# Ledger of designs, part 24: VH-VL binders against o27280

Target 1, 266 residues: o27280
Amino acid sequence: MDSMNVPEVLEIKRIVEESESVKTFIFSWDFRREVRPGQFVMVWDFRDEKPMSVSLIDPVRSEIGISIRRVGEFTDRVHGLSEGDLLGIRGPYGRGFELMGRDILLVGGGIGMAPLAALADEATARGMRVDALVAARTADELLFLDRLEAAGVNISTCTDDGSCGFKGFAHERLLTLEENHDMAAVCGPEPMMFQVMRILDERDVPAQLSLERYMKCAVGICGQCCLDDTGFRVCAEGPVFWSQELSRVREFGRYRRDPAGRRVPW

## First folded at step 17 (VH-VL)

Design ic8
Fold by OpenDDE, fold request of step 19:
Structure ic8 (fold): chain C 266 residues (1-266), chain A 118 residues (1-118), chain B 108 residues (1-108)
Amino acid sequence: as target 1 above (266 residues)
Amino acid sequence: EVQLLEPGGGLVQPGGSLRLSCEASGFTFSKYWMSWVRQAPGKGLEWVSYISTGGRSTFYADSVRGRFTISRDSSKNTLFLQMSSLRAEDTAVYYCAKWYIGRAFDIWGQGTLVTVSS
Amino acid sequence: SYVLTQPPSVSVAPGQTARITCGGNKIGSESVHWYQQKPGQAPVLVVYYDSERPSGLPERFSGSNSGNTATLTISRVEAGDEADYYCQVYDESSDHYVFGGGTKLTVL
């Protein structure tokens, strides 16, 4: 058994309240275990286990952050935890984002900004120009704005209700932006990602997209996160996919499979 | 048929200049980063340069920086490598290569020989 | 600069399994790609993303990557597999594509 597959019990060092529904849990991390933006970890609260993206990678402080949105029983329990409490963490897993070029466009929706925030830190540290389109339903749900600004990211905001920035969806805002980039990274609701990918493709901008699926093992064995037709395992061949890969995935932007294997529309 | 063709190699004196071209067909050229990779006689592969899809960003190996210029013309589906101040050590077969997912190269030209000799 | 290290040569008998290694510091965290180059020909992608096979490549070709070593495995080696094999990564710290020194596979 690979040591990375055994959960390490870690103490919550800090908790950052990002929004009403999102908290970032900070842990001490041994960076002998490499972690890249876009990869995920399995979080174990000693009752259940869920995949979560890494949203902060700080080698200086020897810390990682995991941003978790309150959406169900598991996340409810986790959100009830305090600093000093314990969680099991195993990983990281999956393929992370790959950086190329001198400038990158980040397009994130809701909690999808979590891995992109980590990517922004890495990209800016490399001296890349980073533009970020941050989308949410309302202004209060926009994530990581101060952090991104502090990192030197050029931010454009988009809200469904127009409470901050552009009123509308991320892909609509993207259509109003004329500048092209060397590449793009996208993460958020799958319908958003689907539309964004279409626009980026039309503009000949290479794009990576982080996909979310129900995961069980996280090690490419159980097949629960397999994508139709291609057989891609989101936990192994993803969660970050190049647009060229996703163009082969029929279900992308259209439906997902629930834990019972049934097709469920987005 | 997907292919890359490099017709522009030849013999040049040290200090001279040469422009290579690579014509793409069978795929949407404008959607992919492109690279030049060279191989000296009897030696391994050495990356030379790559260019973004829009041509806005270019990158070079340390060995050629300041002497070589990569460019592209999407209207002609053509990649270029302008070489100047050529040295004997620049003697190699030059391949153009198409970007593939994961930053691999899935399509290669057949290569063109550049010989730098007095 | 990032360095990839390959053995200069590997020899195998027909029908046997060839393993070509590519060493690099923490290479297991990188995406490794492999190319086959026969004499007088251009390189051909045979494995990408550590273990993925391009369409048209036989299942005899496989790859793995962990720790400090990536490995290209060619099972049931045929005479036609005799070639030079190169591993490749992209070094984000320097924005350089990096190739290994290449391994000559000889089929005895």
Scores: ipSAE 0.933, ipTM 0.959, lowest interface PAE 0.5, mean pLDDT 96
Fold by OpenDDE, look of step 17:
Order: C-alpha cells, then structure tokens, then sequence
Structure ic8 (fold): chain C 266 residues (1-266), chain A 118 residues (1-118), chain B 108 residues (1-108)
C-alpha cells in the first residue's frame, strides 16, 4: 500500500534561488510514487505544514523540486534552511494537469509558474510546442525564464511596471497574441486567472487552471478548501480544474475563504 | 437538446471511399474536441480519430492512419471523417463523440453503419 | 499498444452488487472512464475520472482505481443495468484513446 499520507523526512539536496523571494528546494524522490505537474505536496518543517506545488520532476535524477515563495512565518523558516537540512514531505496530492494536443499555452503569474514549469518540461519532453506567457510585477520576479528557454519553450513576458516585456497584465498581453493553441494551462493570482480564462473561452481554447486555497488536511476530509457553491475540494478535486468546472464555481475570481472560513475578496 | 447526428454511412466496395458527417446541436460545438469511435459488429469500441477545437491538431489510430482524415466545420457545427482505401475490417458502426473533461466522452451520436463488402 | 483488460462477462442477481474490473499497467497513473452500452444503443458515460459520476446517473454507479486495476461498481443491480461496459483511458505516450474489450453484465 502507498504511504502517501505519511510524511517522509527528506534531506534538501540542493537549493536554487529563483528570485529574491523564491527558492526551489530539491529532494531525492522515489518515483515508484508517481507525481504529476499540477499536484502538490505538504511540506512539514516539524512545526507547521503547508501545501506547495511541485515545480520540478526529474525521473532521470530521481529528484523533485518544490518552489516556495517567502510570504510568512513558515516560509521564512524554510527559506532559512540550507542544503543538507531536513524537511517532511507527504504526498503528492490533488489532480494534476492533463496534456492534449500538439501545442499548449502556459499562462503563469508569479509563483504560479511553479507547477507550469514542471508541466513545460513534460510537454516539451513529449515533443509538444510550448508557448509560455510569464507574468510578474517586475522583471526581478519573473520565474524560470532560463529554465523554460533551455527546454525550448517560446516565452513571452509581461510585467506590471514594464521593466520586462509587455507592460501590463497577463490577460492584456494575451489579447495581443493572436495564435490559438490546442489547450492552455493557467496558474497565478486568481484575478489574473479569471480574466485569462474568459479570453481563452472566447477563443475556444480548452483551459486548465490551478487554484490556490487554504488547505489543512490535503485529503479532502476537513473541508477547509471547499469552493462555493459546488463543494469542490481544491485538495481532492483540484487543484487543477478545467474551465468548465470553474464556470460553476461562484467564488472563483471573486473571493476566497480565510482560515476562519470568512469570505475574503480578491 | 444536446445531440449528435451521423448521416453518411452505407455500403462501399473495398478500396472505395466514404465521407461521414456528424452534426452537433444543443452545445457550442467549437469549444470541444471531437472524436470518432467505431464498433465492428459484435465487437468492442475502438477509437478512430480525434481533432482539436480549432482543427489544428488531428490524431489517428494506427489502424486508420494514412487512410482516414478527420476535419470539422465550425460554421456548420459539423464533424467529418473522410475514409479512403476502405477495407473489410473497417466495417463498423461509426460514432461521433464529444470531448468531456478528463478526456472522457459525454455525448455520443447514435452511430452510422459503414459496410465494406464486395 | 496499450491494452486494457476486462473480463468478458459478469453475472449478478438483482439487488446484488456487480464489480467490473479494468486492468492495465498504467491504470494507476491514468484516469479511467466507464461507459454503458445497451443493445442497439450508443455508449453512455457512467463514470469519469475514476470515480466521478455524471449528472443524472444513479448513485448506484461508482468507480475506483487502485494499483493497476480500475473497478466499476454497480450496487443494487437492476434488470435495466444489463449492458456492455467499457473502460477507457487516454494514453499520453501515443496520444491514443484506448478502450477495454468490454464486459457483458448479465442480470440473472
């Protein structure tokens, strides 16, 4: 039987500094336990536990990578760790991305590029043409550009301040791109994803979107990550959803629930 | 009502050609990948081909590659299957099917019989 | 080519539970979908994503996927459940849709 619900204490093999606020932690991984782009793991620093997307899947090296943005106490502690230090990892959990067709558009914002980077690797390995729209607030926050380029991904960038690429938001840059794709994968701030989804729908491009919600159990029992009004659990039915599924989710792009269960507007 | 209608089946000689059509109604045809699945008499389901929403990408089963061509016309809400170099083993009921999330098929036509016989 | 293996037939008495298996070496890593086909009719989706049920389908229909085997479970079987059932996956390595050989469910 699988032990996906039991944390494994793993040594940090390498740390890649992706940006000022983002680090990728690399671990040895037994690929008898399959992991797909879009899935997440629960990271345990022996004090607290948080869900993190898998951003690197390397069966050749038997490694996975987890990209973590420094945003709070937990991530501050994790960012203070060094190679050789230990973390608890359990999972993977959730529904990952599904690949179809010959060409795919990736639209990512900020740390949302983490799962998309893993997807890009898989897609390119399959011989798919991959276009990626990478968005961030500033040039310094654009993630995985060198990695994506090395993989043969066609990159388009946009930044809020215009410091790199198109000046504006991802959905605005998307409107300037005329080419359609067989499918799209989207991950980033929910307002961005909402706008991007609308554009893709209008263009008849099937889209998958990865949501971020407060998760506690990761196994679909606590209900903390449930979406109004469908009852979808982000940890179980997601975090990757088809646009058709999200069209039924009232709260998508509008609000989220905080740890106390209160509605918090985006 | 959501439905797929499949006219165009019939009797054809070996080596002959036939074009099937599938007309969609009740849903936005242009938003979905479409597929052909066939079933020989008394046999199981066999996937034949599928096409992306914009028709940019097409895929075929090994058994029909090079002989069949899938296409679509969004203006007519119609899916096509051009069959050439038909063989006896191509005899089957041909279903058109609508893509659903997860790569399933949620809507099927009633099928059209294609008989390849001398 | 990737092959999905189903038992050719399963028999069950009314009111009992029928279990139809679908085996494949990649079943554990792929989502499995199930279709019901009654004589002279087109297939109908009854389970998708291993265990999800389309709207309108009775709760009697359920699915699971473990190891290299997916299972369609039909509880409280009725005469109307007599049909052929097919499992289906998408093989990403070949970009082929793959169906199982089908299982004839007979309600005794």
Amino acid sequence: as target 1 above (266 residues)
Amino acid sequence: EVQLLEPGGGLVQPGGSLRLSCEASGFTFSKYWMSWVRQAPGKGLEWVSYISTGGRSTFYADSVRGRFTISRDSSKNTLFLQMSSLRAEDTAVYYCAKWYIGRAFDIWGQGTLVTVSS
Amino acid sequence: SYVLTQPPSVSVAPGQTARITCGGNKIGSESVHWYQQKPGQAPVLVVYYDSERPSGLPERFSGSNSGNTATLTISRVEAGDEADYYCQVYDESSDHYVFGGGTKLTVL
Scores: ipSAE 0.918, ipTM 0.947, lowest interface PAE 0.5, mean pLDDT 95
Fold by OpenDDE, look of step 18:
Structure ic8 (fold): chain C 266 residues (1-266), chain A 118 residues (1-118), chain B 108 residues (1-108)
Amino acid sequence: as target 1 above (266 residues)
Amino acid sequence: EVQLLEPGGGLVQPGGSLRLSCEASGFTFSKYWMSWVRQAPGKGLEWVSYISTGGRSTFYADSVRGRFTISRDSSKNTLFLQMSSLRAEDTAVYYCAKWYIGRAFDIWGQGTLVTVSS
Amino acid sequence: SYVLTQPPSVSVAPGQTARITCGGNKIGSESVHWYQQKPGQAPVLVVYYDSERPSGLPERFSGSNSGNTATLTISRVEAGDEADYYCQVYDESSDHYVFGGGTKLTVL
């Protein structure tokens, strides 16, 4: 087996509380093992294993960050951990984002901002202009605002309840923005991504979107993350897809499959 | 039918100028980044220039930067390459190419020959 | 500048498997695309994203990429496969598209 498929036991170096429900766990990382924004790792708490996006890539400090939203038993356990505790990390896996052009629009919802935050860092480091539309249910759920601002990102916020920025959904806010970009990167709730993709397509803005699916092997073998009709494996051909690819995926924005393989509406 | 047509090639003297065009049909031209790639006689492929969908961003190979200008007109489904200060080493078949995904090119024109000679 | 290295020529008998390599520094971390060019014709995309095939391409064409070498594999080679093959990447450090020098595949 490839060494990258064996979890490496790593000590939690730092924990950043991003919101009430989201924590970023920072680990020392050997960058001989390259990682790209949009790629994911498998996080193992010695009981269960879950795919998580890399939200921080810092070659200078030799660190990576993994942002995790508290949503279930596994994440409850992980959120109970402290600095100095151990986690198993294997990866990175999947297709990451590809930067094109001189300016980029990031559209993120909730924890979807995690990989986009990493992408923002890379883009700004390359001298690109970065605009970010950050969406959340409420103001206190908006992620990485300070970090993005510090990186020189132009931020627009959107909240369902109007507690911060535009009141409404990300795609609604996007409609009010007139400026186009060379490309866009999108990550968040799939219904959001679906609507955003539509708008970007109408505007002739190439877009990459990161999907979330149930994953087990992360290496394209088990098929648990296989998308209907196309046979795309989110862990292998994704999780980042071009809009052109997703246009071929019937289930996109409509439903997903749960661990039992059943269709679950969004 | 998806195709790219490249008129505009020909013979030009060193130091001269020439404008190539590439007309797209069979797909929504405005949705795709476009490139020029050239091939000298008996040689390999060499990327020349790249332009974003809206034409806002342009990129050039070092060998042509400052001399060539890529542009596009979405209303005409046409890609352009304005060449100036042409050199003998610019002699090549010039292809226009459509972006696919992952920075690959899925559609190519048949190419137009540009010969720079005194 | 980023350089992709290909063997100038590869020969294979009909029905056999041809392998064309493309070398580059840590090319395994890049997305490699492959083009076929027959004499007097424009290039045709045959493999993208290391191993994916465009619609209409036969399964005989496959690709892999790891370490410092990407490989285009053509199984059950036919006379019609005789062509020049080019690998291609995008160098983000220079914002350049980079092609390999090309490989002439001869079917014996």
Scores: ipSAE 0.911, ipTM 0.944, lowest interface PAE 0.5, mean pLDDT 95

Design ic8
Fold by OpenDDE, fold request of step 19:
Structure ic8 (fold): chain C 266 residues (1-266), chain A 118 residues (1-118), chain B 108 residues (1-108)
Amino acid sequence: as target 1 above (266 residues)
Amino acid sequence: EVQLLEPGGGLVQPGGSLRLSCEASGFTFSKYWMSWVRQAPGKGLEWVSYISTGGRSTFYADSVRGRFTISRDSSKNTLFLQMSSLRAEDTAVYYCAKWYIGRAFDIWGQGTLVTVSS
Amino acid sequence: SYVLTQPPSVSVAPGQTARITCGGNKIGSESVHWYQQKPGQAPVLVVYYDSERPSGLPERFSGSNSGNTATLTISRVEAGDEADYYCQVYDESSDHYVFGGGTKLTVL
């Protein structure tokens, strides 16, 4: 099990352009090493290392996909890579989503749809009814719509500018939906997740939420991804948390810590 | 105090029916999945059934499917298990259990004994 | 059907460490929980989500996973720890909760 922490150098098998800012990198994967939706891997470009959620799990093709949004220096470099280039991958790490019940509501914002897309595939394969609220700033930033549709997911879209679907934020769209679900999975900007969690709680819908925090070691040692008061480590006790856990986390929806450990607002 | 109370157990003949109830207090009952778990005399724990928060989805162990029905009433904070076509092998202490993080059970009733015998 | 395998019994002297194993092919991918049951009582959650302790449980109780085996560790065992212990998972492929066969811990 200790070999999991050694990056495996893998060739980029193919690259899927999801949007202007998001690419999915496909790798061959040995599924003797199990991976679950919601878990993350550490991606190493031989200069820096960043945690990334797994967005595709395909045991039939023996492939995994990692969707990466272009947001900084590391991701800029990665986005400059081509098929056939190499990356180091170690993991998977963290707690993934847990499925229960017959129907699930997915609420995703932006790149937060990456782990939810993988979850959608698993849920639909198991015969669950999957509803997805997909949110983005604009229509061209909505992710995985064709993939979700092909999987049999019932999609509702939400855009800040109204260019596609409901005009407004995900939690506002959620308020207009009357159907309840056995459970929900949420991933996206933390302010969005905070509001969505509140609504789901009021509706007595159990929810899981995937958090994003700065991670260094990914193995629960360095403590840089530790949440205040609770001592939860996002890399070890997360990144997927049940709403009941997050209700104990004071910083949730309020602030995060940067690589220097400073509190920064969302 | 958080607790689950399970009245309704008793002696029933094979082929008979019995309805168990579990009354919750000390927590918001409507927010949690609920389960029934049973334990035959001198044996281990066996999951029987669970129900979603809204009661829309129900699941059963193969051993009881088609014979048992789980339900809930949020207005009464009560979980139910309707048992029919009871068999000798259904003899057990029946526990109601509350869902907890990771799909564990953090709150258990004290159990009610159901004896199926002629 | 998915099966969790536990040893029928484990014996330890007071003050020693007890280790109770739970074997299953999906351990590592599914969360494991542990329950303590004393005679004539309902089960009590002692470890959840592989290694988390419920509020009020002493640090002597811990959980860990390695490969296809989950382990409940009870350090500095006391006479009051004598009980049956059960591991439990949820099998997503069948939508069934699954319990191990239970382990009787005897404190010598």
Scores: ipSAE 0.932, ipTM 0.958, lowest interface PAE 0.5, mean pLDDT 96
Fold by ESMFold2, look of step 18:
Structure ic8 (fold): chain C 266 residues (1-266), chain A 118 residues (1-118), chain B 108 residues (1-108)
Amino acid sequence: as target 1 above (266 residues)
Amino acid sequence: EVQLLEPGGGLVQPGGSLRLSCEASGFTFSKYWMSWVRQAPGKGLEWVSYISTGGRSTFYADSVRGRFTISRDSSKNTLFLQMSSLRAEDTAVYYCAKWYIGRAFDIWGQGTLVTVSS
Amino acid sequence: SYVLTQPPSVSVAPGQTARITCGGNKIGSESVHWYQQKPGQAPVLVVYYDSERPSGLPERFSGSNSGNTATLTISRVEAGDEADYYCQVYDESSDHYVFGGGTKLTVL
């Protein structure tokens, strides 16, 4: 545990431009440190450190990919980097997705597709049938479509503005899709995940959801990633939770907390 | 009261057939994967089979594949195990078990003895 | 298929600590669950997700998992802890549940 808390400085091996606002940064990785879909890493740009989803896990090439959306000063600086530049990486941290059965439904919104893309690769490699509902505000924000198609994933899309696929929210599109899956995995904006979880529960489809909270230590010591009512730490007992674990969490889908612990509406 | 009940069991000749049932109560049966787990006299636990919530996907231990069939009826809150081509090695207490977070089992029936003997 | 190895027996004096091991190739990458079974009874889940305790179990029951070994620890052992203990994982490569062979805990 202590050896995992120090960032390792790694060279950016490749950069994939996923959209105008999302890039995937690829690093060499020693897989003696195992990585599972749904886990995250802390990315250090020598000024600040932020949690980021692992979107590519490739033991054959000894590579991991970290997908980062440009949303502020930290991510602007990282997006300005080139192949050969350095970043600090520590981790992986958290609980990843667990697979069972013969088929899985993935429901991803925006950057939430990043950990689900890694899960799709794992599920298809194990011979599972994978259906994916990929959601975004606009067509050019839909992520990983070519990669999912190449992996043999059955893709449905929706966009808020109708520029690609179904016009509407992910949960509205879900109501028009087949109801029978052995399990589901969901990641995206928390209001979307709440609505999707409700539909999946009515269909008796067991679901795992990946949550985001403010993180500082990433190993469960500081308490800043805790969920109300349960004491679950997103960085240690999550970020992936079964829907049964979340059903007793009052804050889920209703609010988030800032770094000072204050409630902030979604 | 949350429980699983396995009525029946019994004595069967080698090559014979038997159908086990497991009645669930106190929880929403249709939301959970279900398993059969067996234990030969004086031996350890051996997983036998599991079935998905919708009943569409079934999985079997190698020792029973092709001879046993798991099924469920959500309208009756009942799990079944159809056993055929029974062998002496199938003699065991058979438990039904409910899926729990992490792919564990939190609720077990009390078990029913199946004896395969001539 | 994946194999879990447990010692056949462990003996401990009352009030002492019992440690029951479960060996498996890279078991530290799996979620390990533990069951207690008393004679003539169904198994009871006592630890899940390596170290989580179900409601109603005393804090004396705990678990750990790293490398090739998971361990169930029972501190301040009581006569009522005398039972068989099984570890279990789910093997995603085979889609099979796997149990260890069991460990008989004797309280002397």
Scores: ipSAE 0.810, ipTM 0.912, lowest interface PAE 1.0, mean pLDDT 89

